# Miniprotein binders against a7ua95r516to809: the designs that were tried, part 120

Target 1, 294 residues: a7ua95r516to809
Amino acid sequence: ASLSLLSISDLVPDLQFIFFWMSNAIEILYFIQQKSPAYMQTIELMDDKAGSKESLLSATISANEEAMTILEEVIMYTFQQCVYYITKTLYVVLPGLLDCNPFGTEPSSEQCRRAAGVCVCAVCVMPEAVRRVVSVFQTTSDLLQQYQVHSEIQSQMFAYLFFFTNVSLFNQLIDKGPARGWFQRSRVLQIQASVKILLDWAKGAGHNHLAQKFFAKFCSTVTILASPPQQLSQMSWKALCAEHPSLKPVQLHRILTQYQLMAELGPLPIWQPSSEDEAYIYRTVDLLESFENH

## First folded at step 8 (miniprotein)

Design da22
Fold by ESMFold2-Fast, scan of step 8:
Structure da22 (fold): chain B 294 residues (1-294), chain A 80 residues (1-80)
Amino acid sequence: as target 1 above (294 residues)
Amino acid sequence: SMTYEVTIRTDNPEDLELIAFALRILAKAMGLRVEEVRREGDTLRVRISGTPEQVEYFREIVEMWLKVQGIDARVEVREV
């Protein structure tokens, strides 16, 4: 059986097992970090009648380092397994976010959500596709809370999930968007509203800083495409680059070219690339983002 | 360095795998040698080699870890 074909709810029992071991390995690591200094001090303060105290201390330090390495490996492995299954689920549901209408009528959008003591009430309609993505994030948050995973690990988990989401959405929009009509203004406004629901969820969950950092590229893209033609036509290439530093020259050029086509604008000299950037415009290898985590 | 048997008894046998893992790692972190780990139903038996002072400290650390984790288990130590 392939877990990539299951909803996030179907994965909860398996994820609970992995989170259990990850959480416990983290707790043991922190417990050892907290207690080791006192233990090492007791060795140093021992009466060294046999002349072997220095040897014992050295051996204990080495053994302690080995124990920490084992725990770090367990934590890394379980973290990677969680991320693997969660991102496989995200990969299946994310494309739907680009082709849904949050301005339609959805009774579920009037309900208040609660996660880890955070309560948010959306005024925007929540399409089924957006609800599926939010459910993955919410289930992850619930599991992190259930197993009392330390805040630094929680931040790393959501940093990667937001990074993955940003890359997936950006690549889908840039690669497939023109053929699917996603660059049309009405569709861009729908995408912008859907993304706002995700960002509002992240803010409510205490991850606003991570969301701002890791969604920057996709948010810049949607912001440009949603800009009024009158406003956007008054901005120089340099001004656009300065406002959207997350976009590479080839990415910005592709976005603006599609915007001109969809808005039925004639050629605009104002959006001509700088001489330095012009050399990189046709580097197709730089158009799509890598899923490789830094 | 003498050999000691640390015995852990719990009403939740499901916890024994986690307890065994934790005891192995805690012993290693303290520079103690784990000679054997054996599970017998609701009981875990761990044989370790060390000084009386180190083994007594280990018992205290294990009891402290169990308390912090909210695991109800009884710890006994004897020289073998």
Scores: ipSAE 0.692, ipTM 0.932, lowest interface PAE 0.8, mean pLDDT 83
Fold by OpenDDE base, second read of step 9:
Structure da22 (fold): chain B 294 residues (1-294), chain A 80 residues (1-80)
Amino acid sequence: as target 1 above (294 residues)
Amino acid sequence: SMTYEVTIRTDNPEDLELIAFALRILAKAMGLRVEEVRREGDTLRVRISGTPEQVEYFREIVEMWLKVQGIDARVEVREV
């Protein structure tokens, strides 16, 4: 009950504070890195009053390294806090993406209807469940830009968020999909369309490469499940492995087995794992993705 | 080493927290000892210990940092 009330908007004040300090810590670190060499040179040029110059230089180097270490700790801590809050929000909204029907005329949010000017922005035309997910990413992007966070840190943050999203969606689909009917072709096509909207947003936001990389496993799963039985039944195990290298043998085997059951297909010899993969298809520990492997 | 008081005044008191943080880190990076940081309204007072040369360089670095940040602030240094 209480988790369903947490919106990204509720976290914006806390996130703003964290992003402020993260950005400034990065800038100060960069400033120190740029100025420290010149400062050390000034010490080196000072008159050596009684051999204290080397000691002063050594002490200053050590102090500089300690200062940079503190800043790095601040950056890491603030980064982790941002990720924690954002992923907590994602955890709440991501399940809605799997249940979303993007082809349905779900009424636009009451807020967009009441504003006499129907915002025809790409976000306003999104299904509500997709919009909620995109809103988390967009808010994150806007905050990163507002506080002028270094581009590398932005990339790392989106990489992790996409990773988290992929793991969450993949695990939910594999674990709960059969029971919830998400493996039905009509439902899979809905999921595929919803994910496409998210990927299109990521492309528009300049994160196309990251999105393609980190969503590969979920996208491969959805692509297989969206394939017509007539087409998929013509593809060998080896061909499927080659086309979907992001899937482990155990994952591919599970997907195909569930597809077979859903489509009421008899056992397909062409989907039989190779002798090399046969030992791996039973490694159930590798079936679900881990959040720790990032 | 002698003790100095660095006074920073700004028309934007909201920046003083950031300035205080930056000053502490910059002073540390330069091997200076920060003895006290006080905020008095629109003024930040930082007590530091170092050589006259270190403190002068610190003033220059702080003024440069403020300029890079676009913060309009006045920096005064006095021996205490």
Scores: ipSAE 0.437, ipTM 0.830, lowest interface PAE 0.9, mean pLDDT 90

Design da23
Fold by OpenDDE base, second read of step 9:
Structure da23 (fold): chain B 294 residues (1-294), chain A 80 residues (1-80)
Amino acid sequence: as target 1 above (294 residues)
Amino acid sequence: SMTYEVTIRTDNPEDLELIAFALRILAKAMGLRVEEVRREGDTLRVRISGTPEQVEYFREIVERWLKVQGIDARVEVREV
């Protein structure tokens, strides 16, 4: 009950603080890395009047390395804290994405708070469940830009967030999908449309490559489930493996088995795993994705 | 080594925390010892120990960093 009330907006003050220090630590690290060589050269050119240049140089190198290590630790810590808070928020809103009907006529009652009128921006026309997910990503993007965080760190953050989102959605779909009816064609088409909106946002935000890479498994699953029975029944196991290389054999087998049950299809010999894959389709440990593999 | 007081004054006191952080790290990176950091209103006072040459270079680096950051601050160095 209480976790459902945590919005990304409630975390913004804490995130702002973390992003501030992360950005500044990165900038200072970069500054030191750029200026340290020139400083070392200056020491080398100094007159050896007051002591061993070598000793001073060695001490300065050591001190510089220690300073850089501290900055790296600050960057890593702040990055982890950002990811923790953002993923916590994602965890709360992501289940709503699977239950969302994007084709519903429910007027988005929430007027864009910034416009005195009905905002027709792409975010305002989104279904509420999709908008909540996009809002987490957009807020993250806005904060990263506001604090001018280095582009590489931005990319790493979005890579992880997309990874987390994919794992979360995939695992929920595989584990709870049959019981919740998410494998029904109509529901799958809703999920597909919702994910497309998210991917379109990611494309507009400049993260198209990352989104395509890290959502591949979930997208493949949804694509298979969205396929008409007449079309999917014509595809062999090998063809499906080739078209969906992001899916492990056990995952593909589970998807097809659940599809078969849902579509009331009899046993399809064409979907029988190859002799090579037959040993892998029973590895239930590999069925769900791990959050630790990133 | 001699002790110096570096005084930084800014019209934006909100930047003093960042400046203090940067100064500590930059001083450490240069092998300077930071003895004390005090904030007095719009002024940051940093007591450092080093050679005259190190401290002069430190002043230059700090002024350069402030310029790169777009922070309008005055840096004064005195021996104490």
Scores: ipSAE 0.223, ipTM 0.698, lowest interface PAE 1.4, mean pLDDT 88
Fold by ESMFold2-Fast, scan of step 8:
Structure da23 (fold): chain B 294 residues (1-294), chain A 80 residues (1-80)
Amino acid sequence: as target 1 above (294 residues)
Amino acid sequence: SMTYEVTIRTDNPEDLELIAFALRILAKAMGLRVEEVRREGDTLRVRISGTPEQVEYFREIVERWLKVQGIDARVEVREV
């Protein structure tokens, strides 16, 4: 079986192996960084009757740099492998977030009755599609904690995972949304509620700042689409651009066009770009976001 | 310079791959030459060349790393 078809649970043993080596390479790197200055000083202070001290120090500095480079390469490679497998899993489960209904009701009376004659009804049960996404993030957090990965590396991991999630959700909504009816108000409110569950998880996990930074584009998109017509129609193009700086003019224009279509609103003059913005909208090539950080 | 054999014994042979990797990197970081690394069951044997002072410092660094990592292993150094 292809790794892209496996659940996150199926990948845990392979991820444990990769996290083990990544964590240990990081710890060895920090250990060398802490201990090397003292060792270099002992070389500098040694007697040099043979005139070889300068050569020995130079050779040792070079060897130390090579050792650190090897560790940095191992850390980079293992980090890249973790991100690769985790994002492959996210890519498979993320579309479900756009299709699910988080406004669940109590289990049917028949289902409660069938469960051993005792009714157990849960309020606010997380939808399965949202649970799958949260499970990927939680498993990642658990592995980082299990292998005691340094907080800076942990932050880098979640920064990339949130970046990837934001780009994936935004691109899917913009590209596939019209055909799938995702711009309909009832669907948008469901998407907004699902995203809130994701953001609440991130806050609980200590990643609120990263979530605010990397989900900004998708959150802006959903906020606009969920806005009542009475409120949104009162905002000028300039005001919308100012409230949603994460959106490019071409992206904002596409979102507003879909909103007008779904709300059956005619063309509204207040949402028309200025002449400069008009030129920019038609000049900008990229509607969809890139998965690259740079 | 003299040749020394550093012997690492552990009750957890699964740790030996990590220990071998760490010893190679630590030796390189100190400018020491690793001539041979051999694993036999619960034992890792590393042949290094250097001055007595460098090799003793290396033993201390290895023991310190093992302690920091919580790895239960015994380190012995012998001149060959």
Scores: ipSAE 0.636, ipTM 0.909, lowest interface PAE 1.2, mean pLDDT 83

Design da24
Fold by ESMFold2-Fast, scan of step 8:
Structure da24 (fold): chain B 294 residues (1-294), chain A 80 residues (1-80)
Amino acid sequence: as target 1 above (294 residues)
Amino acid sequence: SMTYEVTIRTDNPEDLELIAFALRILARAMGLRVEEVRREGDTLRVRISGTPEQVEYFREIVELWLKVQGIDARVEVREV
């Protein structure tokens, strides 16, 4: 491969530059919002027999709105640039999360197990693929904190990063899963364990609500695929729809079909869609999620 | 309608790009016209057009912004 793997650490200097300007543009915006009323009042209280005060006030209001618009454009642009570079890095590292084995014996894990009881157990558990994804989120969190970016914008950034991660993982699993063997039970359990590490990180970072909201579709998919046949066969189509409202009927149908193929189970009457959902499934061809739907 | 030169001197020249950006935006927010911005080592020189009262208020606002940001810099205003 002539193309090198992108690393979040390679982007840190560029991200620091962008976060610096985003943070400062936000601070200047707030400063102007706080100080403008006093300045406008100063103009309004001027003695003006010729009416030039009204013209000056009107011109100043227009100029103030223009300055605010420029700052909002800088904030939007820098936010979009951060998201672009971070998601580009995520796109490269995320497929590895579907292929890694947190239960496997890597050379480092084997050496740790042979340490006669004294070892750094955390190193034995987290796969490098998961570490790379966590590193992207942690670096983002560190930069947002370093530049004291307002909490609302921090939330918006992680909302988008989690949305992107969810869509990327879901689309990869649905589109490439059959060919890659990802629907095999052992692989699904590995994926579930890897995703749990990512979700645990999000909870520790104070983003549990965002993670629950934006990972719902992929988590539902993995939960269904990891279910034992005895448990899943006891659930009706209606019950599955109620437990997994983030999945569209066509997506749920595809997941259950793949489950039956991998488990070598014949069709089960319990997973029959309602007449309405069945009509929708046969009519709908758009199975994958859009990265642009926010 | 008169032209003034606002001079910012700092012991941290790396702050001058941020200061220049802030001064341009703050001047625009106050309806003042920025004619020229020049950087020379540790010094930033900004030429603005406005009334004496508006330029004085601008100086006060710039000094306040620098203080709020924790930036150590001196602000001088001169009619040119």
Scores: ipSAE 0.590, ipTM 0.898, lowest interface PAE 1.5, mean pLDDT 82
Fold by OpenDDE base, second read of step 9:
Structure da24 (fold): chain B 294 residues (1-294), chain A 80 residues (1-80)
Amino acid sequence: as target 1 above (294 residues)
Amino acid sequence: SMTYEVTIRTDNPEDLELIAFALRILARAMGLRVEEVRREGDTLRVRISGTPEQVEYFREIVELWLKVQGIDARVEVREV
């Protein structure tokens, strides 16, 4: 009950604080890295009063390394805190993406209704469940930009968030999908359309490559499930493995088995795993994705 | 080593926390000992220990950092 009330907007003040320190720590680190060599040279050029120069230089080098280590720890800690808060918000909103009907005329957000001008921005026309997910990513993007966080750190942040999103959505779909009817073709097409909106946003935000990379497993699953029975039944196990290399044999086997049940298809010999993969299809430990592998 | 007081004054007191953090880390990176950091209204006072040459260089680095950050602040250094 209480988790459903946590919006990304409620976390913005805390996130702003964290992003502020993260950005400034990065800038100070780069500043030190740029200036330290010149400073060391100035020490080297100082008059050697009684052999103290080498000791001063050594002590300064050590102190410099310690300072940089502290900054790196601050950066890592602040990064982790950002990820923690953002992923907590994602955890709350992501299940709604699987239940979303993007083809329904869901009324525009109350905020867009109150504004006399119908905002026709791409976000305002999104289904509410998709918009909530996109809002988390957009808020993250806006904060990263506002605090001018280094582009590499921005990329790492989005890589992790997309990874987390993919794992979360994939695991939910595999685990709960059959019971919730998410494997039904009509529902799969809704999920596919919702994910496409998210991917289109990621493309517009400049994260197309990352999104394609980290959503590959979920997208492959949705693509298989969205395929017409007439088409999918003509594809061999080997062909499916080749087209969907992001899926482990156990995952592909589970997807096909559930598809077969949903579509009321008889046993399909063409989907029989190869002798090489037969040992792997029973590794249920590999069925769900781990959050720890990143 | 002698003890110096570095005084930074700014019209934007909200920046003093960042300035204090930066000064501490920059001083450490230069091998200076930070003895005390105090905030008094719009003024930050940092007591550091080092050689005259180190402290002069520290002043230059701090002034450069402030400039790069776009922070309008005055830096004064005195021996204590």
Scores: ipSAE 0.443, ipTM 0.830, lowest interface PAE 0.9, mean pLDDT 90

Design da25
Fold by ESMFold2-Fast, scan of step 8:
Structure da25 (fold): chain B 294 residues (1-294), chain A 80 residues (1-80)
Amino acid sequence: as target 1 above (294 residues)
Amino acid sequence: SMTYEVTIRTDNPEDLELIAFALRILAQAMGLRVEEVRREGDTLRVRISGTPEQVEYFREIVELWLKVQGIDARVEVREV
């Protein structure tokens, strides 16, 4: 086992070993799935003079199923190990995303052009805290590409990483936000801009659908908190629930309460939970999200 | 069933651990019993029990897997 590390680059050698075995186990699994039907047919076409063909076929099917199970276990274990190390790194760097100011950290276009390369220029314009988070996702993408991991497995990995990031950011904002000043309008707008950089990276990487799906809760939270008072005051509880279905009643109630406390533009209109949701706005066990997704 | 020795020779010895793993899994997927796996330098020797037809099919599947993976290796089969 490895200790928690601050940089994803420090984990690359360990990750390369795990990705190597995961990728090869996946390739062997798919190879067997593709070739087994033809082999089974070969057994079926054998001369069955003694009735031994049925026994051989049954034994082969059983052995094949066992081989597939072993590969599935290896793939699951190596996948979980990759996720474990990557998410440990994410957990360390994610709070920085909530504390950074992307509006004040832009190098000159002249410097980026002189350095040459669109990728180099793009990295240079990101705030350091956002760059650290993007580096984790980019390194993961690079490793998946280096070891030619199938696209469906790549999608599963990013689905989980986005799920983890969403839960981590949401929980940190809700739990620590009041003490850290994160609900102040200027800070919410900074958070929104930082998250947009991360979502734009995901779109560029071909993961826009996954990012939209798995960041829904945090994006809803930031969208509400960034809403102008005049706009938010015109929305009923029912309208907010309809527009933000990923938020549980207790979560929406907490977000609106923080919005009211941070309002610097005068008193907010009274909002009321629907009768259906009134019993659920005090369910403390539902306030923070679980990292368990099964 | 007869016993056969499948010999894999490669110019890239670092591939032998992956090849050994793959051969064990492929043999099991075909209902073949692997009796022994031995590495000697740049050579991997795998002893399997099966019919001549099963073992020949196994050789073809192993060669195909190596080709798909882009691994340069030679496969030989002999009855022991």
Scores: ipSAE 0.648, ipTM 0.917, lowest interface PAE 1.1, mean pLDDT 83
Fold by OpenDDE base, second read of step 9:
Structure da25 (fold): chain B 294 residues (1-294), chain A 80 residues (1-80)
Amino acid sequence: as target 1 above (294 residues)
Amino acid sequence: SMTYEVTIRTDNPEDLELIAFALRILAQAMGLRVEEVRREGDTLRVRISGTPEQVEYFREIVELWLKVQGIDARVEVREV
């Protein structure tokens, strides 16, 4: 009950505070890195009045390294806090993406209806469940830009968020999909369309490469499940492995087995794992993705 | 080493927290000892210990940092 009420908007004040300090810590670190060499040179040029110059230089170097370490810790801590809050929000909204029907005229949010000017922005035309997910990413992007966070840190943050999203969606689909009917072709096509909207947003936001990389496993799963039986039944195990290298043998085998059951297909010899992969298809520990492997 | 008081005044008191943080870390990075940081309204007072040369360089670095940040602030240094 309480988790369903957590919106990204509720976290914005806390996130703003964290992003502020993260950005400033990065800038100060950069400033120190740029100025420290010149400062050390000034110490080296000072008159050695008492043989204390070397001691002063050594002490200053050590102090400088300590200062940089502290800043790095601040950056890491603030980064982790941002990721924690954002992923908590994603955890709440991501299940809705799998249940979303993007082809349905779900009424636009009451807020967009009341504004006499129907915002025809790409976000306003999104299904509500997709919009909620995109809103988390967009808010994150806006905050990163507002506080002028270094581009590398932005990339790392989106990489992790996409990773988390992929793992979450993949695991939910594999674990709960059969029971919830998400493996039905009509439902899969809905999921595929919803994910496409998310990927299109990521492309528009300049994160196309990251999105393609980190969503590969989920996209491969959805692509296989969206394939017509007539087409998929003509593809060998080897061909499917080659086309979907992001899937482990156990994952591919599970997907195909569930597809077979859903489509009421008899056993297909062409989907039989190779002798090399046969030992791996039973490694159920590798079936679900881990959040720790990032 | 002698003790100095660095006074920073700004028309934007909201920046003083950031300035205080930056001053502490910059002083540390320069091998200066920060003894005290006090905020008095629109003024930040920082007591540091170092050589006259270190403190002068610190003033220059702080003024440069403020300029880079676009913060309009006045920096005064006095021996205490």
Scores: ipSAE 0.376, ipTM 0.800, lowest interface PAE 1.0, mean pLDDT 89

Design da26
Fold by ESMFold2-Fast, scan of step 8:
Structure da26 (fold): chain B 294 residues (1-294), chain A 80 residues (1-80)
Amino acid sequence: as target 1 above (294 residues)
Amino acid sequence: SMTYEVTIRTDNPEDLELIAFALMILAKAMGYRVEEVRREGDTLRVRISGTPEQVEYFREIVELWLKVQGIDARVEVREV
């Protein structure tokens, strides 16, 4: 891999070029959409001395549709290129979020109180790993603002970036978590704090609704893993499924199994799956999320 | 219909690629055939076939687009 692929700042000149053309193609498309009706009306109202009006109008409609198709293809291509380079950068920096400690310098034990599995006195600082992820999102936001990209396109881009981030983090945690110790309680609380920094950034950037929608699976996972044993043991399988509808039965089963193992609760599970869901618990093909889903 | 040359001059030659792209798309959207596009330093020359009224309307649309985008450029039309 090229060293430039490790930093979003290294890609800024290339991204500026792509955003420039995407933004201008969008502006030309909107300009044509605004002006075409007036031009078509001009043709319609002209004197049809030679009977050429219908032919001219038909040819102009066809040409207009072709022009719009070309612009839509340019917009789609440039959008996909931006997403490709941004998500490629995200993929490299996201695993670091699962390994970092956002609590910084801990207060003395007398100043630090842990209640319901949360250290309420810890100072949350933005670790370098979290800052790298936030920098990718912030740079994207800055470029969209610099080129005055329409709000709908901005929303589509962050929807995809949040979707990608959610899938990447979820898959990393489920697949590599056991070997990396990420399911240990102290680590889960660090992950939860790091995720909160990302969600707080999204809220500040005006993307709270998109973040709530597209981070649902990873947030559900971290919420379950961070739950106190007393709280989680009181919840039935059906209650957990209802509270975390983004999780598939096999995913919820894997999460609860890891929780049970880390909590050292012995050989019996703290919950029992419904008979209706039992068959789906063994569907290993549904364990990891696909980046190709809608 | 006759052939006309639309000439665009800008103080920033870096804008010429965007202007050329926009002119080609705008002409196509209006049903015009672009016969030739040439860049000469600070100047872009586009040859379009049409009636005087059609080409004048195209000039007005191009000038409006440049104004909306905040691009400083001058548009001239000549019959070839």
Scores: ipSAE 0.503, ipTM 0.869, lowest interface PAE 1.8, mean pLDDT 83
Fold by OpenDDE base, second read of step 9:
Structure da26 (fold): chain B 294 residues (1-294), chain A 80 residues (1-80)
Amino acid sequence: as target 1 above (294 residues)
Amino acid sequence: SMTYEVTIRTDNPEDLELIAFALMILAKAMGYRVEEVRREGDTLRVRISGTPEQVEYFREIVELWLKVQGIDARVEVREV
């Protein structure tokens, strides 16, 4: 009961605190890295009145290294905490994306709280389930920008969040899809449209390359499942492998098998795995994606 | 080594937490012992132990950092 109530908005105060320290630690680390050489040179130019110049220099180097190490730990820790909280929120909202009907004209009665009028912004016209996912990413983007977090760290954050999202959606689709009817063509088209909205947002936010890279597996799966039977039945195993290199043989085989069952197609010899791939299609351990491989 | 009090005053008290954090890290990086950090309204007071030359250098680095960050703050150093 309690997990369904967790919104990204509830986490904003905690996230703000974490992002504040993360950004500051990055800036200070950068400052030390840039100024340390000049500082050491200044010490070297000091009069060695006490014969302690070498000891002072050594102590300064050691202190700088220690300070940098601590800052790196702070950055890493704060990054991990951000990822933890954001992914926890994503975990709650992502299942709704697979059940979303983006073609339904249900007027999202939730008045855009920002303006007294019907906001026609791209986010306000999104289906509620898609909007909830986009809101997590947008809030993350806004916080990263608000605290002027270094661009590389922003990219790493979104890379991980997209990775997590792809793994989560892919695993849910493969594991629960047959039972929930997500492999039905009409449902797949809904999922495809919902994902397109998310990808369009990512493109607009400047993360197009990352989105394309990290959503490749889920997008490939959806693309195959969205393909008309007449078209997909003409494609060989090798052709499908070549078009969808992000899919492991076991994953592709599972998708095609479920597609065949759903479409009531008889066994298709053209989808028979190559002799090289035949040993791999039975590796069920590789079927679902791992969260640990990133 | 003598004890010095470094006082930083800013018109933006919200920046004092950042300044305090930066000072602690800079002091550590420079090999200074920070004895005490106190916040009093718009003023941050840091007690450090060092030589007159070290403390003057610390002041210069802090002022440079503040300038780079665009923080309008005044730095004063007094022997405590």
Scores: ipSAE 0.021, ipTM 0.421, lowest interface PAE 4.1, mean pLDDT 85

